VHH binders against Formin-H (forH). Designs and how they scored, part 56

Target 1, 361 residues: Formin-H (forH), of Dictyostelium discoideum (Social amoeba) (q54n00r34to394)
Amino acid sequence: VSLNEIIDLDREFELLLDKLAIEDPIKRKQMQSLPDISKRTLLEQNKADIYRTVKHKGPIESFADVKSVISSINTKHVPIDIIKTLRIHLNTADRDWIQSFLDNDGVQPILNILKRLERNKNRKRKEHSILQWECTRCIAALMKIKIGMEYIASFPQTTNLMVLCLDTPLIKAKTLVLELLAAIAVTDRGHGAVLTSMIYHKEVKKEITRYFNLVQSLKIEKNAEYLTTCMSFINCIISSPSDLPSRIEIRKAFLNLKILKYIENLRADYNEDKNLLTQLDVFEEELSTDEQLNSQQGTQIGIEDLFSQISSRVTGTPSQQELITLMTHFQRMSSSNLGLGVWTLYNALANQLEDELKIHP
Short names: E, the ipSAE of ESMFold2; O, the ipSAE of OpenDDE; V2, 0.75 times the mean of E and O plus 0.25 times the DockQ between their complexes.

## First folded at step 22 (VHH; framework vhh_sonelokimab_d1)

Design o04 (at its last look DockQ between E and O 0.49; V2 from the best seeds 0.00; counts 0 for: pae E 6.7 > 2)
Fold by ESMFold2, look of step 22:
Structure o04 (fold): chain B 361 residues (1-361), chain A 126 residues (1-126)
Amino acid sequence: as target 1 above (361 residues)
Amino acid sequence: DVQLVESGGGLVQPGGSLRLSCAASGFTFSDYWVGWFRQAPGKEREFIGAISGYEGRTWYADSEKGRFTISRDNSKNTLYLQMNSLRPEDTAVYYCAADKLVGYGYSLRSSDYEYWGQGTLVTVSS
């Protein structure tokens, strides 16, 4: 048990005694001498009384009835107070309630609110951004429980609509979205969902390339917490795969967007922000480590091993015939009297093609 | 003012082919994800596939992969469905649909699409 956890318990218990109107000094001393387990039990038994000071309008009669809660948010016009009340309950609900909420498709009404906000022609900036923020806080609450995290990570509609919130002017909301996306991205199932959602963001928002707006935000935004969270997210999506080729490919997108120049500028502008500098160091250290590994591994791989890797990835897919056709071209040219010049030309053309795909992905 | 108008339906023999068109007006066609659904008699509306507006990427319901091809022509504001190797169980009313916010992996629900055509009947029988 940490000293900070003991301090938190005593503070919460003193607040409970105040709310129960236990004012007798002798009685309060008796209650404060209770074992920590007893204090936690009393806090758990009285959670509802603690929340009576919350000023949110509560049209939801009972949180024990999951279907009633879902019907309250499954309407065309959901007041923000209802979403705030839901957010508070999701943060205090037990696992069985959360399981029932997920089983009854309770996430969908939250996503429908986010969709409606994206469709809204009359964007009333502050109120819409606050509603986006409260909806992402509901998702955050679900993610505190393992079953909620697994549901969100396997449900790509959620990450799709979350990434669209990155364009909100409310810095708190976009920061929270990045925190949640990073948490999803470190899971086996969620990593692919987050990467796919960033492609979706590119399509819906008409980005030039994937991650363009994200990297540009490192120059535009001046909030150190946001910048730290944004770099942490970038580091998470790059470093989550255990295999070197995947990490290199993801990082390549950011290097092509000149992220190292943004990092240089951030070091100069935030030279005493320890948390941000740590994330900048992580990016550059992981880059250096993987570059060293790639050089050692690349010079040791033989032609047969490389062919086996390519063949394993292509065999049985629609690309198989196209690869065979391409290899036939290589076969024809390999007997050319130009010798090394043929392969030099093929490499130059391949590099040019890869550069073109980076420009228009 | 938004209109989606399907055409190209009709009677076709089993094993035959048919190309459906969906003409769009009243919105910026290239901004929208557009797709095809069908509804057989007595069944719920079923997702066939969709194509993104900006990048032109397609995806199909698992049950429909292989026989149907979706394409779009943004210069003509038109969505197409090429159907090959038709079977009697393909008999249905075919609808086009459009939405700005449908994404990969959840476009299977008809409730996710904002705009709909009136449908065109395809009958596959001898």
Scores: ipSAE 0.090, ipTM 0.588, lowest interface PAE 6.7, mean pLDDT 80
Fold by OpenDDE, look of step 22:
Structure o04 (fold): chain B 361 residues (1-361), chain A 126 residues (1-126)
Amino acid sequence: as target 1 above (361 residues)
Amino acid sequence: DVQLVESGGGLVQPGGSLRLSCAASGFTFSDYWVGWFRQAPGKEREFIGAISGYEGRTWYADSEKGRFTISRDNSKNTLYLQMNSLRPEDTAVYYCAADKLVGYGYSLRSSDYEYWGQGTLVTVSS
C-alpha cells in the first residue's frame, strides 16, 4: 500500500468523520486509530449504494445463479477455488445481488465451512488455514456493504466462528479477523456481539480468562502488522463504550493479564514501528485519561482494583520486590494494635515523599 | 462410539415437574456444549436450552426461561433438564444434543449439533 494511498485513506476518513458529525476529539482520535480495513469498510458503507451499481457483468447475475453458488458451497468438500470465485464475485457484486445472497442464507454455508474446519483441526493445517482465510475474506467482502455488515453484526454465530479463527497459524488470516472484529465492534450492535464472542472463545478454547490468548499473542507473535492490529482491536473494544465504567471494566481485564508489561516490551522491540507505537500510545493515553476522569468523578476505585492496577504496572519490573515488601508491611500493620494511626502516619509520609519527588525529579 | 441416552420421560399431570437426564459416552463430555431440544407431534424440533462445557454457562430459548433449568455433572457425564409447571403444550419427545462449537446468544438450530440422542417422551395430560 503506497504512502499516497494511506494519506488518501486518512483524509477520506477525516471527511467521513466530519460528515458523521463526530466532533469529540477523543472519539475522533479513537476512530483514527482503527485498522485501515475498518476505515475502508466504514467509508464504503457510507458511500451511497449508488456507486456499486456498476453492473459488473459477472457470470452470477440471476437468482438462479445465486442459488447455484450457494448450493455449490454447501457441500462437505468445497474446493478452495469455488470459495475464491465467490470472494471475487462478492467484492464486485451489486447491492441487489448481495441482498439476494443474504436472503437465501448465503452466509450460512460459509459459516458451515468454518465450523467444519474448526472441528477437523487435526488435519493438514496449511490447506485448512487457507480455506479459512478465504472464507474470512468472503465475510470481509460482505462487510463492505452496509446490508452485509448489518447482517454479519446481527448474527452471533458469525462473530463466534470468526473469533475462533484468531487461533489460526496463518498470520494474514488472524490479522484480517482482528480487523473485521474491530470494524464490527465500533458499530452500535456490534460491540456487544464481539464481547460476547470473546466469552465464547474463552469457553471453546478453555482460556483461564477472557482475552488470555489474545494478550499472550502480544508476547509470542513477531509480526509487526499483526501486533499493531491486535493492539488496535484491543483499543477499539475498550474505547467504544461511551460510559466510563464500561471502559474501565473492559480495560481491567487486559490489565489483569499484564498487558502493560507486554506493551513495555513491544516498545523496546519495535521502537521504529510508527504504527505499532501509535497503538501503544493510544492504549496508555486512554488509560491515563480514564483514570483522571474516574478520579474526578469520585468513583471510589475499590482497593482491589487499585491494587490490580499497581500490580499490573509493577509486575516483571525491579519494583516488584519493593511492592511485595511494602504490601508485607501493610499486612503486618493491619494486624497490629496501632490501629488507624499507623495508616495515617503512612499517608503523611507518602505525601511527604511525593512532595520531595516533585522537588527532585 | 458416541452415545447420548435420554431418560426420565413419562406421563405427568399439568402443573407437575419432571427431571430428564442424558447420559453421555464415547467422547470427552466436558469439552462439549450440550443442550435440549423437543419435538411435538406435527411440529418442528425446537431448541430449549444448552450449557457450555467449560464454565457451565447456560442459554435458554425465550419461551422457556424460568420454567426449565439445565445443568450438568461432568463427573458423571450427565446432562439434566429440570422442568417445572408443565403444560399440555410441553408434550413432546425431548432430545439431548452435543457439539463442541455451538454458542450462546442466538437460537440454535438442530443442524448445529453433531450428536443426538434417541429422545425420551414426555406427556403432560390430566
Scores: ipSAE 0.744, ipTM 0.904, lowest interface PAE 0.7, mean pLDDT 86
ESMFold2 (binder alone), look of step 22: mean pLDDT 79; pTM 0.810

Design o05 (from o02 with Y54W R107K; at its last look DockQ between E and O 0.54; V2 from the best seeds 0.00; counts 0 for: pae E 6.3 > 2)
Fold by ESMFold2, look of step 22:
Parts: C-alpha cells; sequence; structure tokens
Structure o05 (fold): chain B 361 residues (1-361), chain A 124 residues (1-124)
C-alpha cells in the first residue's frame, strides 16, 4: 500500500465527514482513526452523495479560490500528487494569489506535512523523501517572490522543519534545502532563524556539536553539486553578519570541526570542479581577510585562539611538523630565565622575514 | 503512553510564590521540549515558557519578564515552574505540554501532549 492510496482514502473520508456534518473535533478524530475497511464500508454506503459533493467542489482544479486550495491540503493525509500540483501552481501564480495564500496561512499545512513525516518512523524512506522534496519545492516557489521570501524568513517553524529535512537520503532534496537556507540566512531576520534552527537540529538529532553532521557530510557525500551548495551555505552563514566578532565566533565552530582538512581533501578530490573550488576559496579568503581586520582593529585575541587558528590551517599538511619543531624551540625558551628580550628578538626576526617575502615572493 | 501530570497548584496571596511540578512518563523525557501554558476562564491558552530537551535552553513570554523560572530534572522526569511576585491576573489553570519537534514555538497548537492542569488562585 502506497502513501497515495492511503491519502486518497483519508481524503474521501474527510469529505464524507463534512457531508454528514460531523463537526465535533473529538468525534472527527475518532472516526478518522477507524480501520481502512471501516472507512471504505462507510464510503460505499454513501457513494452517490459523495460523488455529487466532490464533483461540485473540485478541490484542486479551482486554483482561483485560495481558501479551497488551503482546505484541500490542510488535512491529516494529503496525496503527494496534490502537493505536486500545488508546487506547479505556486511557481506560476501571480503575486495577488500568492499574497492571499500567505495571508490565509497556506504555509502552515505544508509545514504540518513535514512535521508528520518527522514523527512517522515506519514509512519507506524513498516515499518519505519524495514528499519532503515536493514540500521543499513549494517553499522554494514561494521564495521566488519578495513577499514570500519575507514571510518565510520571518516564520520560525519553517527553518526548523527545513533543517530536519537535511537528514533525507535524497541528495537533490538535501541540496535544495541548503540553497533555501542560504537564501534565508542573507536576510536580516532570516540569519538568526537559520542559526537557531541549527541549534534545534543539534537538539533533535543529538549531534555532538552544532554543525557536526553538516561538516561530516563533506566527507560522506560524493555529489559535487551538493558539496558546492553545502560550502556555499557554510560561507553564507559565516559571512552574513556585518560585525567581525560575530563572523569570528561562527567560523570558530567550523574550524574546531577541522573543516580546513575537509577543504584540503575536497581540493584534491575535485580539482577540476570550478564551482566547488570557488566556494573553497571563498572560505579561506574570508578567513584571511577577517584575521587581517582583527589585527587592525586591535581586537584582543588570546594565545589559545591564535594556536587554534594556526593548528586548523596546518594540521594534516607537511607544514605541521615544521610548526611543531618551531613551537618546541619556543617551549625551550619558556623555561629560560632570559625574560622578555629573547621574545623581542624572535618578533624582530619574524618581521624581517615577512618584509623579505614581500620583496621576493 | 505519554502522560503528563501537573501538581502544586493552590491559593496564594498577591506577591507570593508558588512552585508547580509536572511529572512525565511514557517517553524519554530528555528528548522532548516541555513547557508551561495557562488558561483563565473564557480565555485562550497563553504561553508562559518552555525548556529544551538536551541543552536546557529556556525561553519565556515577554509578560513574565523575570518573575517565572522554568527548570527540568531529567533524573526525575519532572518539569518545574517557579512563580514569584504573583498577581491576581496570574489566576488560571496551568498546563504542562510536551512535544518532540516544537522547538522554540510559542503556539499551543504546536504541542502534541498535554496535562490535565492544576489551578492557581491569587487573591487579595
Amino acid sequence: as target 1 above (361 residues)
Amino acid sequence: DVQLVESGGGLVQPGGSLRLSCAASGFTFSDYWVGWFRQAPGKEREFIGAISGWEGRTWYADSEKGRFTISRDNSKNTLYLQMNSLRPEDTAVYYCAADKLVGYSLKSYDYEYWGQGTLVTVSS
């Protein structure tokens, strides 16, 4: 039995309950929980009346009536073909229709589908993922228009349920979700919502730290479009804040997850993928730029933070052993009673080296 | 079956304090966001505050600024609401609620499981 067959029966049964004027919410819930054989029996007993009602209303064929469309998707079980039809209509509807859809809370039924899918542990994963995919495409269609984008960025449950879709095995759905989250993250209101949703994801999925699964996916997934989109999303959430301290704080979470090693591996494995390489370059260029700004603003950076930044850049490279050797020299000097003068000399030599490298790159 | 049972309600004078408890059973308590709502007669259920499962992160309605404290004890499967500086307008039935996916929502319809409520009366 497929999801579409189950949804069709439940939809027809909802129409029967409407026809019979059963409006008590408790009684409706009890009747909707009836076994499928019981529902089919009641439908057969009332077939003629249901047929007339269905033909008269035309639930999805009349997209001029926004409230009728919303009513058809605001049920416990929605056929996937109805969601596909909605997705197509959302991509072609004019602004007035979209505005009315948003004003009547049309996004909430889409989110309710996503929420039910997360609660349902017994469904086949492929059909689950395809329905998530179509719901995400509906959200994408709304985001193509400014009023839809602003609504989505301000609606907090949307980003929460979108980040849970990142657990899907369907790579094109994962990729679309990250594209949409990045678009939300560049907005003033949306950036905070996306960051909060990543905390939500950590709590729901019991991640070790925020972003852990996202960074691990850079090793696990092999699809270049996904990898490019994932890096673009990471760059977006780091770079969107205008203030340097916020960018440094967000980036530190990824540096602590050793993202620079993943970037090095991606450069080796995807050395001809121009789009991916561009996103890898953006990460490293923004890191370097912010380090320069940090030094120029006189922002106090602690010794621990400095070592963490250096370690993140050199760990797993040939330079790692040379850094260890250099730090061993510093360690020997730390037990000396020579004091400040030796450290002043080290600084002078480092400055001379840096000046020479500008002349002879 | 998921079960939530509130206790600790009663009569208290204005300016007083009261601590409510919500005993949870039938699920892994640390997996759930849990929160407190209240409902005065004839009014809609009003969000008070909630606490996340693993991080213990709290958030509160603006109207409760600093008067109420939500906490949880995962070893006892219990949610708490400490209410201080009580006012007559705090008189209501207080409900605990739980949901695995609600996140940071303030909306009662996003919560799946509810207790039966405990009455708090604040009178001069």
Scores: ipSAE 0.145, ipTM 0.632, lowest interface PAE 6.3, mean pLDDT 81
Fold by OpenDDE, look of step 22:
Structure o05 (fold): chain B 361 residues (1-361), chain A 124 residues (1-124)
Amino acid sequence: as target 1 above (361 residues)
Amino acid sequence: DVQLVESGGGLVQPGGSLRLSCAASGFTFSDYWVGWFRQAPGKEREFIGAISGWEGRTWYADSEKGRFTISRDNSKNTLYLQMNSLRPEDTAVYYCAADKLVGYSLKSYDYEYWGQGTLVTVSS
């Protein structure tokens, strides 16, 4: 992608944000952090009914053809070529055709395929992954149009099945799914759907905690594009809510999974990847911002929550032992008759240290 | 062969309680979402509630909240439906259903496996 193309995309996207009267700086920043594919999707959705005049006479020209395609997809053995053909057509079809497709439950057969694939995971992994990818691409094609996006975002089963594709070995497919989910998550109705689907993912995949596999992928995967997209998705789901408590709660889940440690590692390993670094920066900046906001709103962060945050940041670092030592000290002092005085002294010292750190960051 | 077998149905007086059981076999019960449906004569099958396999999270139809409780024992491969404060309108055939991927769907067509049902009659 040429630098010029990137610049053009960003510019166009800014204009779109203006057009949409997105005035909230936080929301605007969040949208700017979307993957390029998501930006493009949004741009396309908001571009006037571009009469995709390209009458590419594909094999699907009439309503009857739509029914035929749908019928074909509902069979037990759907050839991959049929799905590919559908994808191609979905990418070029006009609004009326897409509407007809949607009205005739055209998405359902795609979902059924995905569901079937998930049920049969033990069989022929490569072929299944390709089919899964093609189905995802069909969904992607639908999402390029506003009515398609709305449909997908409003149908919980769609996002549920999409999130299951996150565990596919095909890196392109995983990346695409994350991109699509990110795009959905930034919509008003879609955010809840994505969160619900992530809970669904936890249940189906038997994750210990929500987002566990996702965060682990930051450790395991080496594909920079995927990692970037993963972080972008995470940023999107955290930052999408307008209310601070919701953001904090979502972020907390990731922090508990030691995402900061992985972020640190990613910074070290991918120090030349601008896209990934940008997403990492976004995460850290938003974290900092929300922490500041939280502190200002006097929401008494419970001692336990504070500890959890500190622990999450320090665990696995050389500072862990220091924290343990400090906590041990606190424990001893808490039981002493001098406890209150000691706390006061600690606070005074801490303030001095903070002042020093401000001078020497 | 996958089997779901409901039991515990019968005649009960209004205001009474009944506990239904669904015994599952032929599949890994703990991996499945399982739920209860009912169908009254001349009516469509309606969702009562379901429970997830991993966390055991439950959800109910709005109309049944508070009166019905769903639980599961994975060690026994059994799904339960505790029904309290039964009404004549609760008269129906009660079905258990199972699906691995159904999620939080309230739709019967999303469930793969079904029992034969057990009749519950609420009558004075």
Scores: ipSAE 0.786, ipTM 0.918, lowest interface PAE 0.6, mean pLDDT 86
ESMFold2 (binder alone), look of step 22: mean pLDDT 77; pTM 0.794

Design o06 (from h01 with S54Y S109Y; at its last look DockQ between E and O 0.77; V2 from the best seeds 0.00; counts 0 for: pae E 7.8 > 2)
Fold by OpenDDE, look of step 22:
Structure o06 (fold): chain B 361 residues (1-361), chain A 124 residues (1-124)
Amino acid sequence: as target 1 above (361 residues)
Amino acid sequence: DVQLVESGGGLVQPGGSLRLSCAASGFTFSDYWVGWFRQAPGKEREFIGAISGYEGRTWYADSEKGRFTISRDNSKNTLYLQMNSLRPEDTAVYYCAADRLVGYSLKSYDYEYWGQGTLVTVSS
């Protein structure tokens, strides 16, 4: 992708944000952090019904053809070529065709394929992954149009089955799914759907905690594009809510999974990857911002919550031992006869240290 | 062979309570979402509630919230439906359903396995 193309995309996207009257700086920043594919999707959705005049006379020209395709997809053995053909057509079809497709439950057969593939996991052949990918691409094609996006975002089963594709060995497919989910998550109705689907993922995959596999992928995967997309998705789902408590709650889940440690590692390993670094920066900046906001709103963060946050940040780092030592001191002092005086002294010292750190970051 | 067998149905007076059971066999019960549906004469099958396999999360139809309780015992491969404050309109055949991937769907067609049903009659 040429630098010029990137610049053009960003510019166009900014104009779109203006057009959409997105004035909230936080939301705007969040949207700017979307993957390029998501940006493009949104741009296409909001571009006037560009009469995709390209009458590419594909094999699907009539309503009857739509029915035929749907019928073909509902068979137990769907040839991959049929799905590919559908994908191609979905990418070029006009709004009316897409509407007809949707009205005739055209998405359901795709979902059924995905469901079947997931049920047969023990037989994960390369062929299955490709089919899964093609199905995902069909969904992607639908999402390029506003009515398609709305349909997909409003149908919980779609996002549920999409999230199951996150565990596919095909890196391109995983990346695409994350991109699509991110795009959905930034919509008003879609955010809840994505969160629900992530719970669904936990249930089906028997994760210890929500987002566990996702966060582990940051550790395991080496593909920079995937990692970037993963972080972008995470950023999107955290930052999408307008209310601070919701953001904090979502973020907390990731923090508990030690995402900060992985972020640190990614910074070290991918120090030349601008896209990934940008997403990492977004995560950290938003974390900092929300922490500041939380502190200002006087929401008495419980002692336990504070500790959890600190622990999550320090665990696995050289600072862990220092924290333990400090906590041990606190424990000893809490039982001492020195009472409030000890804590006052600690606070005074802490303030001095903070002042020094501000001067020497 | 996958089997779901409902039991506990019968005649009950209005205001009464009934507990239905569904015994599952032939599959790993704990891996499946399981739910209850009912179908009254001349009506469509309607969702009552379901429970997830892993965490045991429950969800209900809006109309039945608070009156019906769904639970499961994975050690016994059994699904339960506790029905309280029964009404004549609750008269129906009650079905147990199971699916591994159904999630939070309220649609009957999303469930793969079904029991034969048990009749509940609420009448004075």
Scores: ipSAE 0.771, ipTM 0.914, lowest interface PAE 0.6, mean pLDDT 86
Fold by ESMFold2, look of step 22:
Structure o06 (fold): chain B 361 residues (1-361), chain A 124 residues (1-124)
Amino acid sequence: as target 1 above (361 residues)
Amino acid sequence: DVQLVESGGGLVQPGGSLRLSCAASGFTFSDYWVGWFRQAPGKEREFIGAISGYEGRTWYADSEKGRFTISRDNSKNTLYLQMNSLRPEDTAVYYCAADRLVGYSLKSYDYEYWGQGTLVTVSS
């Protein structure tokens, strides 16, 4: 929880107390000592009145006029209080207001703020991270409504600037960005845009390989909600294509990054977290299902691709040594003039073993 | 201090070829997405294609697939456009553009730096 988020919550809660006419100092102190989740619940229950009060008392006299709001955020320097007020308003505005906001290109000033924050890498102040966070929350608010989701999914610069936010130290922001990207990726228009944005991320951040930072975060980060959301995002981008070759191609990038080793570690470290375990199960079940489908369809897999897939699954597991031993046997026999006969025998023995395993599970 | 200077334009017959160059200075060229746009008389500025900085990935407008090739030489800070099978409708001023964060955008307003343009005339 950041100090600025606590300050913003407390300011909003003070406005609620004023609105409810709670003036007794003892009662106000008692209310101010409530847990943050209780304060957020009370704010949510009363948000129409609170948002009206904040709207009238902020630097902007009224958020009702769409063009006035857009003019106030379409500047080189936008105070964070204005963006925070915009976020609150976007969460409560009616559809007609949101449609007008989109029609007047209100998203572009928000994206311009994100672009300017990324250009200013050397001065990474905490308030810059909070401004980035609030801009992301504005995008999230727009995505709650169908017309907003369709607009955001159709605007490629949005996904590009959102993926750059994944490098923020603020775990809540990382988590939200992945939630939003997953929501975009399940749409027909958005899946390709999200995949392309991960290439963009690699280019801008100079990653060694695509998805490297994302997969590494499964080891580095300790927040269970983040880990669950990250795995959900990964599952989403792999599973969204309806055709098997596309799913295999996307999944191969993660298998080559040894994600199965990270999944085993997460399963051990978070053995009581039902939500995370479910996402880990989804990854492995969809891998198994697609492997079975690939075998049934008779898809021609090259020798190198097949070995890569097997290696990705066993490296870092107890089975690794057994695979090495088996391959050593194959290596010795491959230099023999026994040729096809040896490989035919190995195949016959393997088929017999597989048949026995079906009979005796 | 940032400069983009196009060259190689001129008069060419239909079916001919031209190679345009864009010399860049004043920034770390390899960090920038760079691309080509054109503007015919009385028309809006139109995206042709672009190439990423470090990895050199290219993308093109649908109408230009197969005729035009974009390349860059980061050691010479130069962007190139090879145009083949030129037609009279290719007559335009050709612009070089660069931006660090534009990504794979097709939109001219996403690019921060621009050259002054070089005229290509395809006579019929």
Scores: ipSAE 0.034, ipTM 0.543, lowest interface PAE 7.8, mean pLDDT 81
ESMFold2 (binder alone), look of step 22: mean pLDDT 80; pTM 0.819

